# VH-VL binders against a9jty4, part 3

Target 1, 144 residues: a9jty4
Amino acid sequence: MAKKRDSPKLIKIKDAIKLINQEVSLIGIVLEQREPKQCRNNDWICTLRIIDDTYPSPGLTVNVYSRTLEQLPQIKNHDDMILFTRIKMQTFDSGKRVNAACSRWVSSFALFEGEDLILHADEDTSAVFVWDGTDAPPASILAK
Short names: E, the ipSAE of ESMFold2; O, the ipSAE of OpenDDE; V2, 0.75 times the mean of E and O plus 0.25 times the DockQ between their complexes.

## First folded at step 8 (VH-VL; framework fv_teclistamab)

Design G1 (at its last look DockQ between E and O 0.59; V2 from the best seeds 0.00; counts 0 for: pae E 8.2 > 2)
Fold by ESMFold2, look of step 8:
Structure G1 (fold): chain C 144 residues (1-144), chain A 125 residues (1-125), chain B 108 residues (1-108)
Amino acid sequence: as target 1 above (144 residues)
Amino acid sequence: QLQLQESGPGLVKPSETLSLTCTVSGGSISSSSYYWGWIRQPPGKGLEWIGEIYYSGSTYYNPSLKSRVTISVDTSKNQFSLKLSSVTAADTAVYYCARETYYDFWSGDYYFDYWGQGTLVTVSS
Amino acid sequence: SYVLTQPPSVSVAPGQTARITCGGNNIGSKYVHWYQQPPGQAPVVVVYDDSDRPSGIPERFSGSNSGNTATLTISRVEAGDEAVYYCQVWDSSSDHYVFGGGTKLTVL
């Protein structure tokens, strides 16, 4: 209890949008990627719109920041999936809309091809299991 | 809501220093989220960015004006100021102060979201 | 230094769509902001970050930015949309803001 939180719980987007100014972890399917931009401080940003089964429309906008262009998520396919860890929920447009920020300092992401993989996320344990659709047992890729 | 108001002399003699103050109300100038800028518009012409200041004193200036421009901040009065030295008739313009949303690692908003009403400064006589 | 090029004027009939362009080398790698300045008034932002609208700006205002051209689109143009429109970018190579020359929208 006295130790700093190691990683926020994995939650659904419908719940995340209510947790303004809090850090969350979530997974979603990438619907949209805007062209990368370079910020005034020479950091790079790309903007994603993601969905899950609880929030299929309009989707959640996530701004992903990195030091270099090569460190931004490289979205290959229309239905690629992305896992975000410790992203900050916030408002924009004078408080009218909700987005999230994936900072290069405290956040991370993992990108998965949705075509060949089956992902199972357990919100209670904040664990993500990956199963390639074969008889092989699922593998865990995120715990705590 | 946030309001910005320019104040200062409307008439300045050639070769003197133009001096304007922007008073901020409905918000604090001492915010890590914002820059505070000056933009001018000569009569019948377009907008020209002059420069901006962060509350700690860090500045950016238009290279074409940099040798003549000083922007300063007085956090105790919730104000920031513009001085433009050695003015000529070409410096006659409406001068606007404006707030710019500052980037930090938790925000992506970067634009001038609040503008003052503008004040005409004429360089003559 | 970085240059933004806008047409000096655009004329459109009421109810039609106006498109105002802002040209710049590799402008698609920059955030573009659009300001509306009605006659005798201070500018107000109508589109920021290429395509986002502030609260209170009608959906009729939209923006896009790719390659060497950013575009402000105003659908179902009304007489009240008559104004000068400015695009703006930050030039990170020299650390300063650049405005376009402005486009006067006339609603005929």
Scores: ipSAE 0.013, ipTM 0.607, lowest interface PAE 8.2, mean pLDDT 83
Fold by OpenDDE, look of step 8:
Structure G1 (fold): chain C 144 residues (1-144), chain A 125 residues (1-125), chain B 108 residues (1-108)
Amino acid sequence: as target 1 above (144 residues)
Amino acid sequence: QLQLQESGPGLVKPSETLSLTCTVSGGSISSSSYYWGWIRQPPGKGLEWIGEIYYSGSTYYNPSLKSRVTISVDTSKNQFSLKLSSVTAADTAVYYCARETYYDFWSGDYYFDYWGQGTLVTVSS
Amino acid sequence: SYVLTQPPSVSVAPGQTARITCGGNNIGSKYVHWYQQPPGQAPVVVVYDDSDRPSGIPERFSGSNSGNTATLTISRVEAGDEAVYYCQVWDSSSDHYVFGGGTKLTVL
């Protein structure tokens, strides 16, 4: 029986940046995506900047690592939202700057297209609901 | 403040072995965060990477120099060294030692953030 | 072997913007680092990872990288910016650090 991975508790970016060397889960709007890079170890990296209502531009830098280009986030629109699970907060530039690492081993991400507003993360169920701004009820987001 | 200083003979005869030492001060060479590298620059020419070493002794070398290059580390002295065998006039250059740092621990991609002042080594009979 | 191509020289008047290019096959897929080397001095990193700037480096220095070209931009150029600038990448196919040929920036 695949142990139902407890839905990670989402935190705001403003709080995540205080949790250096810890794993966090959060959701953000993609502000920028850099061209994928090949790392020294032959993995690929995609660098994103993400924001939320608590952390405006320039946003949090998240490095997403993968074995292949195809496994990297495919951002289509500048307003896309991305859910990160178990990304590691870290520092660089001799501790002066903060970023996060989405590793291929521990972390995961889910991309949501469109201007879907995240209405509520149920603290009890850790369910993330996306609202498209219509009169329709919010849809539950399943993180892959 | 981290400082790197190259030391060794400024003159080497052809076919002999060039030997240099880089002394690191203001920081420990025994860090998992850094590589330690050698770069050279012939007079009036560009930069050429020679090789690098990790504090554990793991090395990477320039493929064109690999057969002649040996880099070693002495953690007790906070030093790392370069040996280049069978030198010719083409090996005349300013030799720099440098620290390599990364921006992300997963990437393994490094750049040279601290440099020594360099030492000129002339190969001449 | 992977090759980086830089123009041998760039000249700018004080206060103007200098742009130094570094060409390489699909260089956009690599991280590019830039070093400044004043005459008779050791190189100093001025831009790393395409566009990041070390502490202590003026905001006048910026970098970009896409496609087959990386660019170091120096705005409001000063006399003190006169130096040779090198781009550098890691070539994963050969496990080799590659430097460009260097660009001499002259401030007129």
Scores: ipSAE 0.444, ipTM 0.804, lowest interface PAE 1.0, mean pLDDT 90
ESMFold2 (binder alone), look of step 8: mean pLDDT 91; pTM 0.916

Design G2 (at its last look DockQ between E and O 0.71; V2 from the best seeds 0.00; counts 0 for: pae E 4.7 > 2)
Fold by OpenDDE, look of step 9:
Structure G2 (fold): chain C 144 residues (1-144), chain A 125 residues (1-125), chain B 108 residues (1-108)
Amino acid sequence: as target 1 above (144 residues)
Amino acid sequence: QLQLQESGPGLVKPSETLSLTCTVSGGSISSSSYYWGWIRQPPGKGLEWIGEIYYSGSTYYNPSLKSRVTISVDTSKNQFSLKLSSVTAADTAVYYCARETYYDFWSGDYYFDYWGQGTLVTVSS
Amino acid sequence: SYVLTQPPSVSVAPGQTARITCGGNNIGSKSVHWYQQPPGQAPVVVVYYDSDRPSGIPERFSGSNSGNTATLTISRVEAGDEAVYYCQVWDSSSDHYVFGGGTKLTVL
């Protein structure tokens, strides 16, 4: 569990891609999930492509790292949403392209099923709320 | 633009040591982002990885060549070198030096994004 | 030792699609990279990490990897695509970079 350090503010993907070498939090719709890979250090990696209203297809590539295959994101539906907390923005292809890393040590993620979930970010507290569209108050969620 | 250039003798006698140097220009070898590798290709055959070195001097070698291969780095000259001992005719090949890069540093997975032009080394008496 | 298997040759007419396969045990769990080597030249990466394309490489080049087979696809093949293509992986069991045997693509 990532220590409750001051979680970076939730931002849109269009802004995140400008923050190279910085940690960011963002929410996206999963566009694609690649088959999990085993790394040279024996960790597992799951590569996701995510989009939001500011960043359309082909989306942002996010690499999620874990010690075990079971700890990787399990995407079930094409409309699933994922919250990333403290992922690191970085460059590859000799600096020409941008992706992000969700590390085992610093980052976390949370999966949400269905398109009907409305996610709200509190700009002041950096808290994320899930709202089902009813008159019930939004529920606070933490990325784990 | 990054450039790699192999240099060394094109002819080596059997049982002697093949020695090559790769000179890197347009970029620093003293980068934590890259490995530096040697790959060879016998005439009319495929590619064979020989080994790699990190700027700190850490190395990995092809298991089949490990006992005969030494790769070193000279950061002051922006070069890295290959030595292959006890050569035979089977070691005749075009030798390439290459840079290894990654798309994500946490993965530890690398590919060869820059190559030298290669240098032919013939083992003959 | 881990082995990558490629067909020795593939022939295609200009404008058609070429598919070059790379077989390996559970290769889908590995990152596959593809190199193009024109005659008398050094190899050049055309696809890395299964399906990503370096800047400067045409969109005609694409890759996929699942199960026991990785595939390099070259659409709208041109005469200039004639080369030998190699797949490559890292074998963690032996700490060894492994190349396929190469596939010669002939443009008819």
Scores: ipSAE 0.668, ipTM 0.873, lowest interface PAE 0.7, mean pLDDT 91
Fold by ESMFold2, look of step 8:
Structure G2 (fold): chain C 144 residues (1-144), chain A 125 residues (1-125), chain B 108 residues (1-108)
Amino acid sequence: as target 1 above (144 residues)
Amino acid sequence: QLQLQESGPGLVKPSETLSLTCTVSGGSISSSSYYWGWIRQPPGKGLEWIGEIYYSGSTYYNPSLKSRVTISVDTSKNQFSLKLSSVTAADTAVYYCARETYYDFWSGDYYFDYWGQGTLVTVSS
Amino acid sequence: SYVLTQPPSVSVAPGQTARITCGGNNIGSKSVHWYQQPPGQAPVVVVYYDSDRPSGIPERFSGSNSGNTATLTISRVEAGDEAVYYCQVWDSSSDHYVFGGGTKLTVL
């Protein structure tokens, strides 16, 4: 039976790492990207390490999957920001560590290039907006 | 504490079937998180992957051995097994069983995180 | 039929850095795992997914993978590091794991 799709609320990385086997949405600064790899099932993966204000070290590893190499996020700078929607929290290294998976089926990402972007979340973390440091007003990309 | 232990005859005659069992303790073989594999090493030579099995029964086999290999799982005994038919002296090796854990849950990128101690099987007439 | 090529041996003085290579066509697009096999013992994974270490493996073990070469680097080599080291990848064309031929590390 089909269920109505509900998008998870945006949460902080500190809280996300407690939600094993659950889908979460979060935003972070991309600190590093490993070279893309081809998986056993012929999908492509790139592995990112991201941080936010609640979890600046060591960062959260996020595996991003796509059908083709060209559909992976094109990280240009270590200061780029990425918004993830419906990524799944999971364990690895014999259950000792946590990462997240951004699947090509249910998850999505939005990449924001440039160091001048300013990450701001409202008090309830239900919305995130990005501001480029101009006098232009910020806009929410997660709230209705 | 997870442990893997190989068992079976140490001597097999040519043309017969080599049969080994890996007993898993300190963990469950019935898990969606793991593959269960067999790797061998002829004396003085390198490692050769034989094949692996998933808890649902799906198998992957080394193409060079595929016509002679059967890997099976018995969840009630927490064991998985290797059968290699029509053996020759070239099949003399130390046989390891190993657990394969995922790094890449969604795409099946795995590595072997626990190995048994190995058991020498000699094929001799 | 994917082939991984390793040098058969590498010798290094104690305290120095050992580099063990694993060559393969476009190996940089594959996840590379490295196993240490001490004499008479079962292999133990020391690096997985190119550059990650399991808990308990010293940070002097590191890995890299780009283009046609993956490298296991062991800094401040100790006598206890003497072993055969194997690289491993998945070959998607034939759906099987391939090991390199192994590199015997000798600490002089």
Scores: ipSAE 0.318, ipTM 0.743, lowest interface PAE 3.9, mean pLDDT 84
ESMFold2 (binder alone), look of step 8: mean pLDDT 92; pTM 0.931
OpenDDE, look of step 8: ipSAE 0.536; ipTM 0.840
ESMFold2, look of step 9: ipSAE 0.232; ipTM 0.717
ESMFold2 (binder alone), look of step 9: mean pLDDT 92; pTM 0.933

Design G3 (at its last look DockQ between E and O 0.68; V2 from the best seeds 0.00; counts 0 for: pae E 5.3 > 2)
Fold by OpenDDE, look of step 8:
Structure G3 (fold): chain C 144 residues (1-144), chain A 126 residues (1-126), chain B 108 residues (1-108)
Amino acid sequence: as target 1 above (144 residues)
Amino acid sequence: QLQLQESGPGLVKPSETLSLTCTVSGGSISSSSYYWGWIRQPPGKGLEWIGEIYYSGSTYYNPSLKSRVTISVDTSKNQFSLKLSSVTAADTAVYYCARESYYDFWSGYEVYFDYWGQGTLVTVSS
Amino acid sequence: SYVLTQPPSVSVAPGQTARITCGGNNIGRKYVHWYQQPPGQAPVVVVYDDSDRPSGIPERFSGSNSGNTATLTISRVEAGDEAVYYCQVWDSSSDHYVFGGGTKLTVL
């Protein structure tokens, strides 16, 4: 029986920024994506800014790490949503600023493109649903 | 406050070995967060990276200088050193030691030289 | 070898904005760092990771990087800003730190 991976509890960005050095899961709208950078260790990094209703512009900076350029988030639209799981909240600029790190080893992300709305179920199920705006019921999605 | 100070002879004869030491104070060289590097600057010219060392002894060298360069670290003295063999007039420069930030798996920030020594002029002359 | 290209000199009047460019092939895919070197002094980092500032560096210093060009912008230039500025990257293909040729900023 595949151990039901405890669906990470999604938290709002306003709360995530208070959890320094902790792993969190959250969803946000992509405000900005910087050009991918290659790191000294040959990994790639993509820096995103994400917002939600609790944390407006300029948003939370999330650094996404990958082994290859292709494995980085491919943001197509300015309104794309991204689900992060087990990203680590951290500080930079001598502790003055907060960002998050999405590790290729520990973390994961899922992109939602288009007019799809992401709905989070109640705190108990932590299920994420995609809704296309139609009368059809939202579809459950799995974080990748 | 972290301070780096270069020391060594200011004059070296051609074909001899240039030897410099960087003494670090106000912080430990035995940190996983940093590399320790050497950069030189010929008079009136730009900066050239020579190489760097990790506290464990791992090194990176400028490919153009690799055959002549040896960088070492002495954690007990909180020092690291540069040796450049077979020097010529072209090796005349101000030599800087510097601390280089090193990003860990989570930070992702790239490396730059955040602290520099004041530099020491080394002249290669007969 | 990877090459960074800077203009040899830039001149600005006090209070004006100076822009120093650093050109490199796909430099936008690299983190660019900028150093200020006053005459007779050691270099000091003024911008790192394209646009971040170390503590103690005035907000007048900013950086951007995209495509094939990185830019150091110094607003409200002061006499004390006169120095040679160097851009720097890490070249992963050769495991080599590369510096630009430096740009002498003259405050008129």
Scores: ipSAE 0.394, ipTM 0.799, lowest interface PAE 1.1, mean pLDDT 89
Fold by ESMFold2, look of step 8:
Structure G3 (fold): chain C 144 residues (1-144), chain A 126 residues (1-126), chain B 108 residues (1-108)
Amino acid sequence: as target 1 above (144 residues)
Amino acid sequence: QLQLQESGPGLVKPSETLSLTCTVSGGSISSSSYYWGWIRQPPGKGLEWIGEIYYSGSTYYNPSLKSRVTISVDTSKNQFSLKLSSVTAADTAVYYCARESYYDFWSGYEVYFDYWGQGTLVTVSS
Amino acid sequence: SYVLTQPPSVSVAPGQTARITCGGNNIGRKYVHWYQQPPGQAPVVVVYDDSDRPSGIPERFSGSNSGNTATLTISRVEAGDEAVYYCQVWDSSSDHYVFGGGTKLTVL
């Protein structure tokens, strides 16, 4: 049984950046991560920049919040993949830039290791495939 | 445009209470996006944070001053104030009021002082 | 309580690069803000959140923060950059702001 009543549909980053103040689900390659910070309220934050095939530059900034340092995404390799569920698209810097927030209350993430994984989604983005570059059929995954 | 202006007596006798008011113009003190703070600078020395207030009344104080400091807000006058009791010569300083900005939502706030008043010198002497 | 350490002064020739350091235990886990205070004036923020610049601050002002050291870098220094520079963090263990002691930048 699902923990969340309804999850937003998976979409591409190029479309997500237009959906200000809406919750979205998306998958991307982690291009960079900043050193974790402890916030004033004692929560922890790490800042990721992610890309997909529709938005390879400059990338989407995602701020991931947790209660503890250990609950933050543990990015091990360049090109690791991350799937976000129910993250909120927001403007910042006086409305000049767009980021996303992965809240510790309603959002979630799933981290996938691998430098040779190829991100694929079908035309309606209802299924996400992991492709290892072989002739084998893609494996499907679902948002958490 | 936002402006902050300190006002109050420039001379205070030892053991008395220093009282300052900061008047905010060009913006509202009743904003969920900001804290309102006091910082001081003794002549020839560095900056020392005194404390801050949210428009709803929530306060944070420097632990070294907490027993002597009261910060309050009057939203109807668009002002906030500082009272520092039992002053000594060590409290002689330029006193600044300043606005602290939020730049995050949902989980909390990371804050810095984006607007400062011009400062007012308060001298503590007999 | 939490201590920020800055060199008392830095001197640099015009057109060169100035680097002002701010030392603190695990400062890389804190957001660092930098303020410029010209003589007789109130401070003005020049870098916030380690490396971001407010609107109107030239891109030759930049910042970094990792490990135990944050650094304010001023490229192509001009005479108008002479000021005292303060770093600042929030100390969440004791719920108060801490300023560094300040660094006087002198343009030779």
Scores: ipSAE 0.134, ipTM 0.675, lowest interface PAE 5.3, mean pLDDT 83
ESMFold2 (binder alone), look of step 8: mean pLDDT 90; pTM 0.905

Design G4 (at its last look DockQ between E and O 0.06; V2 from the best seeds 0.00; counts 0 for: pae E 10.2 > 2, placed apart)
Fold by ESMFold2, look of step 8:
Order: structure tokens, then sequence, then C-alpha cells
Structure G4 (fold): chain C 144 residues (1-144), chain A 126 residues (1-126), chain B 108 residues (1-108)
């Protein structure tokens, strides 16, 4: 568990992909999780593909780093949701593709199983985004 | 150029509260990129991290000191402060304030203290 | 609690190379930062993220980190390098900054 900082506002994936080299916070439905790999520095990485109502295809690739395998997101079901805080938008493949990086120190994530109309804040987030997967506007609540 | 300066009483009686303020000049403490920390050094000994604060008020404390430490921030004065309660002679040290720099990089973020105050000696004595 | 171990002192002749070690269990999995503290002065970071130098630090300061040992290397040592040097990591298991005990570099 990385320590948290006061976070940027939540935005939609379609807007996030325009913000190269900037930190964003966003929420999405996890469509795929690739098998975890171990980096040379013994950190672990897993790669997720996520979507929201503004970017249902092809989805945004997010690389999640942790110290241990057990600290990576444990995706169990279709439609699991993940909230990312302070992830970095990046380009790769000679600038042709966009992904994001979730650092173990600056970024955070919160994983929610199944349907959830209200998300709980992570321990340092001042705002929470709520989304139920419809085209209705998402509800939001303040974190304690 | 960014500068940090500690201020407060140099002598504190046992069981009382040690109180220090760090004034930041040449830069703003209201930044999403930095934490503001306190580190101490007993005479002739090494460095010990006390804790840190983000400008919005979020704090992290050394577990060994957590029950006695309060760090606060006043963004309007560009200052942050340390209170350490119930002091004993073991709390005699040079107290530094410092900026904790965080820089985003692909393989992870490591933070370090890139600017330090001059330090102020606080002696706990009857 | 995570512990960093440094030798208490290192002595080097001017113009030679000083190597200051920082031992820790699997420290190679952590990013190591090095601080120089001249007598009576505040610490100054000289190497961060194992091997990077802040702007204004001479290239003769370098670092490495592998396995259980991180090393600060100071080539062409000058009298002005005489100081206590501390290594530092973040220990994510305890949410705690850990400093080594310090190494006093003496330039003969």
Amino acid sequence: as target 1 above (144 residues)
Amino acid sequence: QLQLQESGPGLVKPSETLSLTCTVSGGSISSSSYYWGWIRQPPGKGLEWIGEIYYSGSTYYNPSLKSRVTISVDTSKNQFSLKLSSVTAADTAVYYCARESTYEFWSGYEVYFDYWGQGTLVTVSS
Amino acid sequence: SYVLTQPPSVSVAPGQTARITCGGNNIGSKYVHWYQQPPGQAPVVVVYDDSDRPSGIPERFSGSNSGNTATLTISRVEAGDEAVYYCQVWDSSSDHYVFGGGTKLTVL
C-alpha cells in the first residue's frame, strides 16, 4: 500500500487519453487482466484493460506496479470496477498508442467487485466517483 | 531560491510540548508535488524521520512517535509546524524541516528530501 | 522494522576513490538515496534513485544498488567531501523512512 496525496479531479477515459504526461484519476470496468510479470527490480506488474461509458472500445491499458504479487489487483469477475488515483498517462509504440502507469508510491487503486452504485473513497481521496454502467450521469459523494 | 527555516523555543521542560514552525520562502507549500517533513538528529547520532504533511492536511507519522506527534500546515502563511507532546531528555535533538520531492517515473516513484532547513537545536531539560 | 547498516567511518587520501556501503536485506529492490552532511550543516542529497545526481552535484559522485548492498562512490576525493554520509530508503511494509546510521568520510 503506497501513501496517497491529494488527487486530481476524476475524469472520463476519452478525456484522459488526451492528457499525455499528466496525472489523472479515473474509474473503469476491467475487461482483461494479463498474467502478472516480475520486473528486474523484483517489483511486480500486471496489465489491465479498462473501459467506461465514454470509451467502450478498445479500452485503456493500465500497467499496475506493486512490491509483491499479492498487492496487485485481484480481478475475480466480469464487471469488476477499479478506481485509479494519480495514474500517469503515457505513449508507447512510437507515440501511436496510449497507456497509463499506476505507481506503487504516488498512485493508488481501489477494486470493487460486482455492481456498485456508490464507491468508497481510498484513504486520501477527497472525492468519490459513483458509476453504475448506464448513460445516466454518475453520482458523486465527498470522502470523509 | 527555495528556503526552509525552523523557528521555536530552544529549551523545553520535560513532560511539556515541543513546538516548532517551518517557514517556506522562495516557493509555495501549496503544491501537488511535495510533502513537507520533519526529521531530527540527537547530538552525535543519526537522522530520524518524524513525519510529513501535504498542503491539504494529510499526514504520515513515524510509528515510533505517532502517539505524540502532530504536524499541521498553514497555507496562508506558507508554514507548517511540529508539536511533540510529553517530551523527555531523549527528545533532545537538532530538528530539521525538509521538502520531500516526488518525481514521477515509469518504474516507480522514489521520494527524497531535496531541501532542508538549517536545523534548530531543542534541548529538553529541567 | 527495516534496518540499513553503514560502516561508521571510511578514510581516503585526496585524489583517490571512496566507497561507502549501505547494507540491507534485499536493498536492491528499493530505491536508495544518499545525503551528505558536512560538520554543523544540514544534509544535502547527492544521489537519488540509486544512481541519479541532482543538478549541481559533480559527476564524481555516483551510486549503485544490487542485491543486499548499495554503494556511494566518490572519485577524485577532495578535502571538501569530508562529511557524514547517510543512505535512505522508503520501507513500504511499515510506511516508514529509514536512514542508515551514517558513515564519516575522512580525507587524509
Scores: ipSAE 0.007, ipTM 0.491, lowest interface PAE 10.2, mean pLDDT 80
Fold by OpenDDE, look of step 8:
Structure G4 (fold): chain C 144 residues (1-144), chain A 126 residues (1-126), chain B 108 residues (1-108)
Amino acid sequence: as target 1 above (144 residues)
Amino acid sequence: QLQLQESGPGLVKPSETLSLTCTVSGGSISSSSYYWGWIRQPPGKGLEWIGEIYYSGSTYYNPSLKSRVTISVDTSKNQFSLKLSSVTAADTAVYYCARESTYEFWSGYEVYFDYWGQGTLVTVSS
Amino acid sequence: SYVLTQPPSVSVAPGQTARITCGGNNIGSKYVHWYQQPPGQAPVVVVYDDSDRPSGIPERFSGSNSGNTATLTISRVEAGDEAVYYCQVWDSSSDHYVFGGGTKLTVL
């Protein structure tokens, strides 16, 4: 089971892509989820593309690994948000491109459904404020 | 720039052992990110995976060839080698060495052959 | 053993779109990679992980994979695209790399 951190320091995708071989935590809007694939070791992989206000389409590719299909992210809406903790930034295509890996041992993710916009991430408290598009004040969500 | 080059005899007699070496340049074979593999292609036919080796010496072999195949690695020389025993005419082929990505959670899922040697023809004939 | 099935040949006129299929049982659950092999040359990956393209490979090359069929699409085909194309997967049940039989693309 993936390790969870209660208070990850979230960074923007534009900064994450500069931190190759480092673990980062970030939140993004899901643009695409590819069909799950079975890996060499019989684990499963789900590839997501995510964006934020600093990193537009086509977005950052994040590979999520899992032992079972059920443990993979279940994206219901095309604009769902996903919080990643301790994903490792890496390169592919012979070092020419950047993606991230969400390991089932080290990393974790949390899905936020029905949310429209991330307004703020408090680096100190790791609180994420989300806005649902209404006149209501943004709601704080604890990252887990 | 990574380069792979096959070397070895181009002619082998039936029942003998085919032996090839792949020399890697422009990059280290001692990387946790890659396997090093052998693929062959009989004249006018398709590609067949033979096997692969990790820098630590861990191997995977084609089940149909497993009993005859030995792949080894020499990190000091930045080389890996193929031995195929008890060869027959059916083993006549162009033999390619290639690099492939490992499947690790911290690595990309590029389980394909991204760099190839130019290939070397090995003919089995008496 | 897992088997990949490709048509033996595909012919297209210059400027047209070529589609090469690769059939396999539930191939959609596997990553499919495509290699181009010009005559007398070593194979080169042109599409990997179903639809990703290596740097240096023209955007004309694209891939898709779902159900029981993966497809390599080559738009605006050029004479230089004439080659044999192979699909490939890893079969985790047998720990075996499997190649398709190859498709000869002829540019008319």
Scores: ipSAE 0.570, ipTM 0.836, lowest interface PAE 0.8, mean pLDDT 89
ESMFold2 (binder alone), look of step 8: mean pLDDT 90; pTM 0.910

